# VHH binders against 2-(3-amino-3-carboxypropyl)histidine synthase (dph2): the designs that were tried, part 5

Target 1, 340 residues: 2-(3-amino-3-carboxypropyl)histidine synthase (dph2), of Methanocaldococcus jannaschii (q57907)
Amino acid sequence: MLFKTIFYQKLQKKVTTLFNLETERVIREIENLNKNNPKVIFQAPEGLKLKVEKEIEKIKQYFKQKNINIEIYLWGNTCFGACDLIDNHVKNLNVDLIIHYGHEKLSYANPEIKTLFIPAYHIFNKDEEEKILNDIKNFIEKHKSGGKKVAIATTIQYKKLLKDFNPSIILGCRGEVKEGDVILFVGTGRFHPLMIAYKYQKEVFIYNPLSKCFDKISEEEINKFIKKRILAISKLLLNKPKKVGVVLSTKKGQCRKRVFDEIIKLLEENDVNYLPILVDNISPDILFYDVDCYIIVACPRIVLDDYILYKKPIYTPEEFKLFLKNSFKYKFDEIKEDDF

## First folded at step 1 (VHH)

Design n10 (framework vhh_7nfr_2)
Fold by ESMFold2-Fast, scan of step 1:
Structure n10 (fold): chain B 340 residues (1-340), chain A 123 residues (1-123)
Amino acid sequence: as target 1 above (340 residues)
Amino acid sequence: QVQLQESGGGLVQPGGSLRLSCAASGFTFEDYAMSWVRQAPGEGREWVSSISGSGEYTYYADSVKGRFTIARDNVKNTLYLLMDSLKSDDTAVYYCARDTPLYSDEEWAFDIWGQGTQVTVSS
């Protein structure tokens, strides 16, 4: 919160880390509308909103000098990913262009209003970049000397920095990694590297480009996580649910209608009563219904990261299927193109 | 109810030693890399040391290399900083911090902080 924000501000003054907001590209796309009065909405995740506010002022000044009467809005609600498309919410404003920061376009989530996706790549100074690239090269060489090929996985913010390593880009709740004997995940956090370690049954190392520290996902850590989820699924066997809430996100990138329909069919085949629920954003405070548990047909991380925040048990579609099949071979739920 | 609570600070003479502890609760301690960050009076925060979740990898700021040792006990959910050959420049409030996971499109250095423990090196 405030303490964390103050620390982050002081770190930014001491270290010159920046995000590439591609100001020139944004300006070109607005100019390409070929209008004297273009209407543009800027959408950004919370961590970029203040930086995007400054971008808006720069862009307003540029078009003022060009004698173009640009009408700009900043989208005030939260933005969690490329799946957060707002075109249905702003139909009455007759918007010409949406600038969506922090993400790349998802192939299965097509906006109806023209949208420009700006990844906001993390910019490192030359010394930092050299340190990061050398750390990774040294890691690769060490494992190559041991006869092992390293596959690199990362998030969109580091894609440009790591391009020469041909990285697999982890987007949202989907983790596909190219062939290798060992995987190095470059990024922050432990969810993606843990999921990848379990999925591919390979050693996964982590390199955090902000701290310049290496770590490793342990077998014990994987087992502990899987055991917790299996225990949650086992509770359904002990107390068979009489009524289940099936929650479908209406976000284009999360509206997995095919998966939703498959779950409904399975519930009907097993004589389990259910309540279908449509939501834009899934949070604990909106799930107050008279059901025994919820199946979340959306981003799996809602279940896997935040299940402890919910008053009633929540499950991914794959987890609930394990219960119905009386199976304990755990499988992570992932968003796929044919889910929609 | 995620909490980090530091202890072990105090007044010590130059060349002395102190052992800081950080008790973690409310989360799976071994799943997170942990760090020590300090703040001297009137100055910004300075990263001191980090340790991986497994404890296998440790990293130190140049100013403390060879003098400080970071360690963790994943059974007791406790992080340690062993400080030897203390200098007046080491005077600061020392914070225990948990590295943040990337769950959204935001990148934070740390998501959970302790309240801090004061270390004063003076004759």
Scores: ipSAE 0.000, ipTM 0.230, lowest interface PAE 12.4, mean pLDDT 80

Design n11 (framework vhh_7nfr_2)
Fold by ESMFold2-Fast, scan of step 1:
Structure n11 (fold): chain B 340 residues (1-340), chain A 125 residues (1-125)
Amino acid sequence: as target 1 above (340 residues)
Amino acid sequence: QVQLQESGGGLVQPGGSLRLSCAASGFTFSSYGMSWVRQAPGEGREWVSSISSDSSYTYYADSVKGRFTIARDNVKNTLYLLMDSLKSDDTAVYYCARETHYYDSSGEPSYFDYWGQGTQVTVSS
């Protein structure tokens, strides 16, 4: 209830946020190319695109004063995560540098074109920063008084603010939280705390640094999700699949080829026919094949958030493994470094 | 393939009523929260109302509370806005919008991912 309330309060107030786009660092990296006509692409999530447009104008002006003819492009398509690497799409433009806003580089996703990752840390004034840090300290102290250790999780935009709490940085496709009795997620939006809650199968407390309010993902909500996924897996036991589509995304950062190969091997060992499918973007309208269901080897969000949009059942690799093992101990799927 | 098509706008006198409809296609309507957003001439977009996927929760901007009612029919894939006691300040193009399931990784929410073409509501004395 509180999450939806905060979401609609933001819509009502049209809240603007400030981000550190590290203009000086971007300029320095472009200068380090040592070219009179450098070609640079700027890539940003929707929330940063208009801010990045203004940054592009500042950067153009700076290089014009230096008598350097910079050729700048803004990547027009959306960017939701560090896994949205565009270098394969733009190889023919002979680009020298990509500036990727809103994310840190993933260790398992290496761009072929030099890419500078700008985290776009959220900027707070001193009073806001003190309030946020004190709210978090009070939460930690309250739970410590109850004999419980608090683990802090956050997204990249708040990493710098929360440095003294040694936070676990949650990625859109992966969330590992340091050991603790209680998890406090610090950030906006519901997706990241839900991923953590589903993965660890325990309540996640949430502190929103923009609203300065606390909330939580309840055990009831977690159990409801798990029961729905277990029911979907159970349907495979009732109607054993004769042919399965195994879908692998070709996107850098999602091309989990090791996981794909593991699933193919398991299907072969269990005498299940399959159709391997390579796809750049996975959507409901491209999955029209004569199969009983699909195993999606890509971003787990496709299955976990959007399964109801698909005409045929879709499963994560972990979910399908539960079917093969005849196990009902749910395991949340994540993209890991060794998946590739 | 996602389409949102508004209808029901028009000219109405102050104190009058209108019923807006939004026909949705190309997606599982019952899985998404839906909203109405308006834009008055020379103004920015203003959020008007939202409804959860199963109608359990409805939300209204302070300017329309008690006068507007949002509703949906998940069988017909249609979103509604029932507008009573219309005022000249309600004059705007009204858009049907689909709430996104995802927030971008910058921490800024992407509130809506698809919009209709809009339907004009004019309240004149």
Scores: ipSAE 0.006, ipTM 0.384, lowest interface PAE 9.7, mean pLDDT 81

Design n2 (framework vhh_7nfr_2)
Fold by ESMFold2-Fast, scan of step 1:
Structure n2 (fold): chain B 340 residues (1-340), chain A 119 residues (1-119)
Amino acid sequence: as target 1 above (340 residues)
Amino acid sequence: QVQLQESGGGLVQPGGSLRLSCAASGFTFSSYAMSWVRQAPGEGREWVSSISSYGGSTYYADSVKGRFTIARDNVKNTLYLLMDSLKSDDTAVYYCAREDYGSEYLDYWGQGTQVTVSS
């Protein structure tokens, strides 16, 4: 697998991109534990796991030279975001520190085990950085001359590069954008720019910093997505469910117990039978119960990105509320601090 | 568990056409850009084409531009490569691949499908 990844990186026209894994900062935090036998877990999203594997080797070597007997684990399961805290799963290992790559800490998701969040900022060479910043500056100036203020939105990996543009940082579970007439999303994903285009009812342009190309979210693209979800909701009106599974994630950053309780109350008020289900990781393979559909109280991207992979229909809490209200004004489900 | 499975390869005469398909499973297909890469006998791998997550942007190698069309169906989780005006130089094993973590490099690959263009 590693040879495959390295080989294909060389197939890119001029791939010079790296991520800042802040090795020195990680080492300092481990040293600050002041232990001769520190126990550390490394957690990373899929795209960083191979890079983090190399980091583990560097860190093991460093501490071996210092006569510190470090015990290191790589968390083998998928990491969905900053909300994916693993401390409850590893209590029996007496872990001293978790290194969480690819994210910044969420205010509502407080780990019980000390966790260091490493954003893994994307590193560009000088020529690439200059091109990216000039492309964005020219885009802003063009729209300013047309009387329009541009709001910049991006993901954590580009935050440092774009600091002078005062960007809104989009999280998988939440998309809030500062005031502007048009929005430029800087990144490679399509879900976030589509969601914010619908949410704010504004033109959203995309700048891909890796290809240095501009794109735009089309009205057709938004309509296609929304229509698919509205059709799924409409099917509930034609065949009212007799029993629904209400799934709550037990992950600290996703355990939206208040939202779960609200949905249960609404189901009771509308005389809909239900099965409450607690799961750690939500996947198609574990939802095999005798219910007509599922309401997923967790990260909304589980429903919105992956609904086609599930055997039975799945809905966000907001989608199911639309069914109960007989409303077709679509609203995206977003994780908020008071959801817990 | 990510899986990519190519199909649609075969033997065609110069000037002919083929449609390659890649069935994706185990991940949110619509969240990832996808690429086609080929490897001719005795040669290194050559990038052929890429398509953005929702199909709004497509990119082609100069050698195939105007002859090949990349497309995707996010409802069916399927990537396509429509190949027209095939030349003997297009003979290769064709792989579909997923872009990782917002970078331009490819983290998961299919097993490949053989395309042979000869008279």
Scores: ipSAE 0.000, ipTM 0.292, lowest interface PAE 11.9, mean pLDDT 80

Design n3 (framework vhh_7nfr_2)
Fold by ESMFold2-Fast, scan of step 1:
Structure n3 (fold): chain B 340 residues (1-340), chain A 119 residues (1-119)
Amino acid sequence: as target 1 above (340 residues)
Amino acid sequence: QVQLQESGGGLVQPGGSLRLSCAASGFTFDDYAMSWVRQAPGEGREWVSSISWSGDSTYYADSVKGRFTIARDNVKNTLYLLMDSLKSDDTAVYYCARGEFYDSDYDYWGQGTQVTVSS
């Protein structure tokens, strides 16, 4: 056991220090399968794929020394988040374990194949950690002296760093934030802080722990995004669609069947013809049907990030509901536990 | 349809400068954040810098902060990385990518441009 511990420590030291990939925990879970020929899939977001490739080589070498014939696959497609479960794609491979990097398990995304979620917490050296925490403390104190309570929001990779601030953890496409007068989003990316700023109608500041810089979501930025989506919805008001494609993803973490059924019912109540479409992965090249537009019942970011790549208009369920209700108040689509 | 094409890499001595460009096509460039990501020989991908869709916000890895500048021209659909005070450890293939650091928004990548810092 001592030699096993030393071996794990040597493996860890060879990993890039940017992310904690929990190599020892991954090896332990594979060993716990108690198989001579375990089948394991590694799944990671794009920014971690090459780091995970190196992890695969280390794990493969470890099991080779144990005379265990491990069969490893790397999932080659893009991973959109913790809701991107691949169970339906790999059912016929008789996989024993999926290692899902970069995310924590979502309550509404229950895999049928045993899945280990590795958050891949960002690793900071002592000096970086001190600066980040002091920057955030100074921000909080400055606003507190102005009579404003700061709520902290972050993504999974910074959860460990920010534990003492009791942050709201943004998972998938759901932006729930604890009460505050001002919100500080700690992380990278502008989608979540923009959504939060619009949703809560509060000032949202961004602190990027990698660059150690503060920024703010501008009114102009929010207005540009919202106006583009409102214009897309307004096209439906000017030219009511005769036939709509309703697209449901079959991925476990995205198969929002309750939302799909709700949309179908609303279309029937409003005498709008529709084509229900089941797809695995949603992309522009598969949406070639004779419809006026599509309603995408899946991860909302497919619509919000990529709508301009599609030949025909695509909408989130919430956007299409705004059209049916003749409402001007934009609402972001968010994946919820009761959507499935 | 979506295409990202890098240029401007090359061989440079320590302390030198290079300007990388990325020409984007097939999408509305000013609707997306853009990033530079590099990969050194024998290493994994390392995020270098990101810029917001408007160009108003820029972000840098600690290893390049103060030496590199990210910029964009939304009229020309071009992303830039201005690299000053280059070090031997900046040697890598530099990739243009659509999206911000550490998320699935990196759905499109360029082919990469080699930067070699050597005396």
Scores: ipSAE 0.000, ipTM 0.170, lowest interface PAE 17.8, mean pLDDT 80

Design n4 (framework vhh_7nfr_2)
Fold by ESMFold2-Fast, scan of step 1:
Parts: structure tokens; C-alpha cells; sequence
Structure n4 (fold): chain B 340 residues (1-340), chain A 121 residues (1-121)
């Protein structure tokens, strides 16, 4: 067994490139600026930043060989989605192009600085691709034989692989799925399929393209998650807060001002004192105010994923509205076009 | 010197809960993806969960989904694993590690000494 354990440990340290960063397309777009001194910012989600660092080195070397004096910057702050636009932060740098990794452009989030969106599609070899597509086709045919239409949902990384299935692309905390009797989520995460199962009240199956295994969201799993959030809301019903902090992100594409204004109005109508707080990035260390709890008007995943890091209770706007309405019907907070 | 120090393990009954912590020092914790990896007696390493450098992306092994929650505090340089509905099969030494082994977003670079979790009646 020792030799197999050593072999396994060596494989765990192996680094392989599984994402298409479209290096040639990036280079072409920079060349198309027709400048001897182009200024380019690279922006990436945290999981891709180290890979993008290596891409920057390759691109820098390429342009050095072409005698083009390229000025490259890596955006050092977090990037949560295609709506995370940095135009206002970099106006003084006179940037020619922003390369935005891990996302596709959203129609309602238009950057003022020319931006190239690179989705970073997952790369599979031909045998893996054939296996994945056949597994999904067999799943669809099995359910079709039972009289049920399957809707396919996935994340941006698998969009290209699944193009022929007309998938619904799930973005960040938002989950819109096309019509179907059952839903197959293709991906590795549990949050999105759980949210979709609750939202649509339909069976949600999961196909993990890395393990090539099927799974299913259980009613028990949904109930456990919902119960945890309802218990947090119920604490507000038992001992009403005297003062709440209302936190609004100032990031372009996350500044849900309409939702913020709606919550403020509801707090005033219910005689709840509040402290409005503007932040660029939300973290536990900046929420040290004399309030009973916080309402986070930003990315809902901050509440749903990271609440255990916060000393005081934090709630989504939808959760706090349930408290004010004395309602037992849980609703996920989703970022919508009309929130801004 | 890079150091990762796990704590919070122990003996617990089936269906119980534990919270593991990993205190990190000697490197810029906020720049690293972090993982929990476990090893049962006589078995190879099994990846349990990973979290991105800023905490926005979390991943779980199928065996622990819905029962475990990974989180991090970049100000305190601490990684957490909240373990609910523990099963005898969860008995293992749990290691904190930098990076992760899937989707090619990283590899394990530094490891802690481990903390023993035993689930027994």
C-alpha cells in the first residue's frame, strides 16, 4: 500500500491546465489596438489569478519579441462576476483595454473602458468529452422515455461543451432556468442546484463532469439549508432589533441602490433604527458597529456562504423582509437587472 | 517559516458536530487557495473541501456535501471546517493544506500536522 500512497501524493501535486484562457485571442485584441505602447489591465476571479499571472508573463514576452512596449497590470482586488466593473477605479491610468477572465459580458453591465471577456471554458480531451456528452444524452433519453423534458443548467466554464443542449447559464447567485419537467445541473457546486431545486420546486439532478457521476438534490438537503436560515430569521421575531446596519457595496455592477432604498423605507415604516454603511468590499473586520445585526445589500453569497465568519448576524434583504412580513416562505436573494 | 496548525478534532458520537480550525502563519494567507484533506488509517489522502483565496468559491467532495461547510477569515489567517451529521466513515486525520487538486486551479504546497477526528459510539 505504501507505493500506491506515494503515487497518489505525487498526483495530488501535479498541475495541469484545464481552462482555455484564449491566449491567442487576447494577443490579437491587444495587437488590434494598433499602439506601440498599449496599456492593459488583467482582471480575474481568485481561482484563476495565479493562472492569469502566468498568462501575463507569456503575453509580456510575446510583445517584447515584437518590440512593442506593453504596460500590463494585474487587478489585485477580488472579482465576483461579469458585473464587477473597474472603470471608475482605473480612469486615471488611461487604460486601452481590460481583459476580464472567468465570465461573459452581461447585456446590462456595459464597461466604459474597452473590455474583452474571456470565459475560461473547461478543456476536456476527446475521450472525456465523448463520455460526458453520452452520459448526458443517455440521461435525457431515459427521462424522455418516461414522458419528462429535461432542462440543462450549467456554469460558464461548461457552456461550450454543452452548447448543443441549449443550457441555462447560471451566473453568480442568480439562477434562471429554461422550461423543463426536471433539471440536470452540470457542474461541481451544490449551492446553485439547491437554490434551483427550491426556487422551481422541481427535481434537480447533478452531473459532475470531473468525476462523471450523477447525484441528486434531496428534499432533506434543501430543508436543512432553509431551516438554518429560517431559524436565523426567527431570532429577529423573538427579540426585535433596535438598530440594524444596512450595508451597500459601492462596486459598479453590485451597487443595488434600489434594493437598498427599499429596505431603508421598510425600516422607517416599521420604526427600526438603522445605520447606512457604504463599503467597497465587505468583510467581517469592517463590521464593528453598535447594531444588533446587518442587512447585506451586495452579493447574497456573502450571507449564505460566509455568515459564520461574522460576529453579529447578517441577513440578505429578502430574509429581512420575511421578518418584517412575519412570513414563513423563504426566498433567495438574487441580483436582478432592476436592482440598480 | 510557513506553518499550518489544525485544532478542534476529537472524539464525537455519530450525528454530532465538530468545528476544525487551521491557523496559518509565515505566508500571505489571503493569496492562497486553501483545502481540507483527510486520511483514514491505511487509506490514501482524500480531498474534502476547498475554498478560493477570497472565500467566494467553495467546493466539496460528494461524501461531505450538505454536511460540511468550509470558510476562512483572511484578517485572522484562519481556515475553518464545520462538520455536521458526522458518520463513522468521517473518522480520519484532517489536514489543512494550501491549494487544491481539482480544476487545475492549484496544487497542495504546504501541509499542517493534522488533527484527529474519531466518530464512534
Amino acid sequence: as target 1 above (340 residues)
Amino acid sequence: QVQLQESGGGLVQPGGSLRLSCAASGFTFSNYEMSWVRQAPGEGREWVSSISSGGSYTYYADSVKGRFTIARDNVKNTLYLLMDSLKSDDTAVYYCATGYDFEDWGSYEYWGQGTQVTVSS
Scores: ipSAE 0.006, ipTM 0.224, lowest interface PAE 10.4, mean pLDDT 80

Design n5 (framework vhh_7nfr_2)
Fold by ESMFold2-Fast, scan of step 1:
Structure n5 (fold): chain B 340 residues (1-340), chain A 120 residues (1-120)
Amino acid sequence: as target 1 above (340 residues)
Amino acid sequence: QVQLQESGGGLVQPGGSLRLSCAASGFTFSDYYMSWVRQAPGEGREWVSSISGSGGSTYYADSVKGRFTIARDNVKNTLYLLMDSLKSDDTAVYYCAKEIYDDSGYFDYWGQGTQVTVSS
């Protein structure tokens, strides 16, 4: 609670986030289509949609002055990650290019429609950048003096700022960190640093580039999160499921068919009845079936962040496997290349 | 499906008061921190206030401390912002949010916002 109090106290200044939307690069990619009537879809996470609306106006004005009749659409649905590829949804519109803001391309998810990924790197003024880099350098040197190597982990928005530190880029669906004795997570949220602290069993410090303050993931915080999920799993022992819904997302970056097949096989081996369900987007309102619980084969954050929104219990594949194996050695579900 | 519906904004003179409401649905309201975030014309977003799920902890931006009060009714699934001694600088669109930040710098579940204009 103390760390959260400190965080809010330091967030008292305007949360003015400025992102590099690479307007010139977007314009160049549209020009490279070599069409008089290019058709382009803009896709962005909620926090960038209003900024992208302004970008669309600038781009429309630019092409109007060039006598190019650009047809632009803004994708109205939510976008949470690079796994939200919309090319299959818009095939009938004969789109020439998709501009995907806020993410980098995933190696295991290839769009069929040409897609430009704009990471939307956070922009800091020169004084802020200097302070952030100096704070991080000082942290690294202090630990190095103590004989410990610091591994830097961050999210895509800070990759450019931290380029000289060779950072590991953490995704909510997967977190791999380069070797180090201590990990410094540079970012604003607590889920990613908590996940990597548990996964690597190492001290994880947090540097918040907005507040310019250090924090640390506590053992108590990790244990509180893990215990809540273990309690959810333990409920399966009290009320053994007779029928389970196994939900597979059809989204290209979430269609983890190998994991789905593994779960189906385990259910059959344990004589548990099941209903396989294919969905595009997973939400509480579509899970109305006559089952005792659901296994969500998609982005793990659907379960870990939103389980409380669902009328019936939902579990990650890893969580349900713990129940079947009668094990409570918790393991985070992560999307991997071999899941597909 | 998460929905947040803000209301209560309007035109008010300096020194006046307004009460903003946010009706929440599609999630277990009492389990989440709720926040008010505002955006003035031509400005970036500014965090205003947050309240814990139980209502036992409240946090305020220095610019509004002592003038604004955040409150919630977990029976009605409604978040409130009681705004006293309003200043011209408080003119903004006020948004209700389930969370005010994440690892990417984005907020969970924004409402459509409610306009507050402080002018004589």
Scores: ipSAE 0.000, ipTM 0.240, lowest interface PAE 14.4, mean pLDDT 81

Design n6 (framework vhh_7nfr_2)
Fold by ESMFold2-Fast, scan of step 1:
Structure n6 (fold): chain B 340 residues (1-340), chain A 119 residues (1-119)
Amino acid sequence: as target 1 above (340 residues)
Amino acid sequence: QVQLQESGGGLVQPGGSLRLSCAASGFTFSSYWMSWVRQAPGEGREWVSSINSEGYSTYYADSVKGRFTIARDNVKNTLYLLMDSLKSDDTAVYYCARDLSEYGHYDYWGQGTQVTVSS
């Protein structure tokens, strides 16, 4: 009896069950390096790592068949966003190309090592695709009949599917939406549609392409979220901080040095003592300093999603500014091109 | 310290039922979407089901829709997957995952629990 390991010797380029990893585009980009010994790093979020491991095996076999000695590494650390650029960590390895899965390139985060971004678009069969597009078209027509223009917002995984609707692509903690009277968010998360509803003061509906169901962000849901953050800020008024830690992420897409400098200046002007802290990855276990609270100059989702995991209070720069101004008009912290 | 611990897997005959549980600790469970993801022998991970933070919106892969039910208890910090009408192709290790928004943003995974559907 032969081992069934012969399956791995076949160059069968197959699409993943749920996500398009664009194997042929990856191979073409490696070939375009015109090297007999290309060095390539593969980077992926946790949910894709096992699928990318299979991609690596297929790609290695393809190049072995072509007598090209490809040197491949999988980046072992966590990757949550397009802001997780590793080029500074691997400069000494003389890497020719980085393949970055699950994201699109951010305009404010330019890699120094050639990087190919593979969005990993969600794959739907033709019947599912037709139903999703028809559901969305029907939603748009219904609101158009009521005299209202619908703006479409979505995440990168659905960009290709929704191309004809000219969608606003929501990336990380940033939510800019094109003009409309009503916004339809196509996706599975609730944070972005809630932030958009508050920011634009407009009705936000949600269409989930996996369940094919509509939902809506309620006024109650918005108020509940905002009230929680205002209460956290109010704690600073009750116990005025004597010393704060100002944490700046060194990640290229999160190193908001202008915002960091602005916060430092405001602390100095208000005679608040501070400790500037540089970190690559922000986590509860590294914030053990003798300060009353932390101001996190990085991705705002670290504060908004995970604040309860931290031993001491953490705040976004915008939240801490509200305390300094004695203002309760809440403003979401968003990463902008001019923050760096 | 974020912890996700699955239980409830085992051997069951085709057409049978199982209830999987995931005990969550070290974070505000009620603030996160939660998902079940499975991995069949020799296959990649496949998304099975998701539930929103408050438990009122549920989503299912076409392969399990109508047979599986996802639920959560935010007081007990526990996620459930109720599996009915099990088929041999449901055989897999089932993982509980914390879902920041959707696929690609899973930041914590349980160790998995084995489900074997066999006569």
Scores: ipSAE 0.000, ipTM 0.292, lowest interface PAE 10.7, mean pLDDT 81

Design n7 (framework vhh_7nfr_2)
Fold by ESMFold2-Fast, scan of step 1:
Parts: sequence; C-alpha cells; structure tokens
Structure n7 (fold): chain B 340 residues (1-340), chain A 120 residues (1-120)
Amino acid sequence: as target 1 above (340 residues)
Amino acid sequence: QVQLQESGGGLVQPGGSLRLSCAASGFTFSTYDMSWVRQAPGEGREWVSSISYGGDSTYYADSVKGRFTIARDNVKNTLYLLMDSLKSDDTAVYYCARSEDYYWGEFDYWGQGTQVTVSS
C-alpha cells in the first residue's frame, strides 16, 4: 500500500491527496443518537477504505474522551455506489447508524437503517485549485471563441470544486448532461465519458484534475465498444434462445422490478421460455442454470464490464429488447427512478 | 478471476531494444485503461506509460518519452511495451497494471512482473 501511494503521487504529480470526510458532521450525527452505547457501521468504496480506517480511530478516540462506549464496525465488502445499501445484511446487529462514504443519497434508494451519506469531496490546495479552474476556463473560452457552448459533467467528488460551472453530476450508470455543443467530463475513468459521447452524439473531452491533462473520447473507441455488444446481440438472431434466465438483484437501488416485469411480459409475448432468478449479488459462479443466456436486471455495468467472466452470454434488458425488435441501434441501459 | 501475465524481459546491452507483452484474462480487457509500471532495485514504483481502453490516447513518463511505445490489441487481450534505446537506468521489474475505473483512477490488479536488465 505504501508503494501504491508513492506511485500514485508520481503518476498524478501530487504530494498528498485529501478528501473532506466531514468528521465534525459524522460526530454530530452520532451524538444526536443520544445513546451511551451507539452502534455504527462505516462503509466506503475501496479507494477510501484506508482513509476511513483512520477516521474510525479518530472518532473512537473522541467518544472515549466523552465517556461514550461507541461500537464501530467497518463494512468489509465492496461498496459500488449509493445504491449499495446494507440494511438487510446487518438488520440483526441492531445498528443505530450507517455512515456511507463516497456518495450522495439516491431518491429511489431509501435505507431502513438511518444512514448518513458523506460525499467525500476532493480537496485541492490553492495552487492546484487555481490551475484546475484556469485550465477549465481556458478550455471553455477557446470553444466559446469557436461559437460552441461547453457543458461540464463530473462525478460527486469534484462537484464542490466545479460549483461555479454548474456541472451535471454523473450518478453511477445514469449519465444526464445539461445542454451544450461539446461536453467536458472532469474526472477519472473512461466509461462515463464514453457513454455520454454515444448518448448525446457530441464531442466529449476529458480533463483529469489529478494529472491536469486533457484527453478526448475517440469515435474509434466508441465504435469498437458498440460493435462488440452488437455482435453479442446478433448471436441471438443466429441461434434464437429456447430458454433465458432473467436475473433480478434484490438490492434496493438495483431491484428494478418494473423493468423485470416488462422483460417477462416481452418474453411471454414472444414465446420464449424463461427462468426468473432472484439474487443478492450477481457473480459468475451462481449462474449455472440450464438456460441459453441471462438477462441481468440490476446494475448495467455487471454486463458491460464483466460479461467475459461469465460462462454463458449475459445481456442488459435494453440489449435483449434490441434482439426482440430486430434493431441494431444500440442503447445503454440506465437505472431510472421509475424502474422500481 | 483477473490475471495479468508479463513476458519479454531479459538482459540487453545499452542502446538495445525489447518488446514486453502482457496477456490479460478474466475481465473485459477492451473497457479498461492499461499501464506499465516499473520498480528498480531498492527504489519505489515508477509509472512508465498508460494507454486508453480504445487505444486512442497514450501517455509516457518524461524519462521514457520518445524511446518507448505502448500499444494494445483488444482482440487478443494483450498489452505491449516497445522499448528502444535502452539505458542502464531502465533496469527494473516491469509490471502490467489494470486501471481502476471506480472513483480514484488507481490500479487494482498487477501482473507478476518481468525483469529487464540493461548492462554491458
């Protein structure tokens, strides 16, 4: 881990990476439980777990000084998004509060156990902030000179830094961007900017605030991704499936029951046999059934990122609908509020 | 089961060339940015080069710019590093690494490494 940190600093040309973990707000919420023995679970995405471990130590020390016997647990499994609610896993532990780092609450994912969402905004020093904001302002001005409006898209960790640019916040697999002639995605990773480029049919540039470098999504990488998925869909036309597994995640933020019901209805209307499967977590080793392929009604990235890991073909609901409609106009599956 | 396997290292004279390969399996290679990272004896890890998942964008450390070329073949699930005009300072174990697409832009999987020794 120490070597990874040193490497990360060299790659990003930074001495320290800081996140606002809102320690004071966390402490206040725990105090508001008004208990001598509060039980609190901390959960965080992989990139924040070590920082949250240090936060737990600080918080334990604080409450020990207050003569409050706090019982803290760190959620050991991965946390992929605000939709990854652990209520059903920990109901028997009589937990008073969950602290959920790295995300903001999703309107359609309501926890049963009181949960505090801490976005963990990235903190930059004054010189870094000046450079990032000037780089973005120069980009906007250059395109304005060419008669083009720039829309800014980013992820939650950069929302506060970019507030003056009125950014669109990309939430998991849902990529909604405000109107513009070109889009600048501020962040790391390439899936979100690729999805946005395809969805809006606009040029998408990337600014990495850690490296302070610009990049662009190419038509070639969009086409390669889309063609690969179209080929997978085309296999269904050559060998029509006799029986499909329809997999629904039981996680609150992924239990897209309306979408599941719609797919079942379409299968029945097209005389395709199916096996409905309920799972908590979707993994290759649990999908061993006598079906030709699976339709995954859950987080779309399970299909798009990991389909090679599965022994049988897997598809998003939107991909399977393309097969039924005999259409090759690709559409990304996105989780929407009315999916539930 | 994610697996990255490097090959192509060896002993080479200063000014020589080597081609490193990394065979990837257990994930959708075409959706991940990939990188080469090296570690010289007694030193920390140093980033060498990165390539976008579509192959359109390439990045190089100042120490290797103009001498090394990163490339990928998404059909064969293979990452390459073409090393020219090798210097003694390039002596290191070279690691293939997958870029984490979640939040922090950090690397989540590493290969076993392949030794490159540049010596007379």
Scores: ipSAE 0.000, ipTM 0.176, lowest interface PAE 15.6, mean pLDDT 80

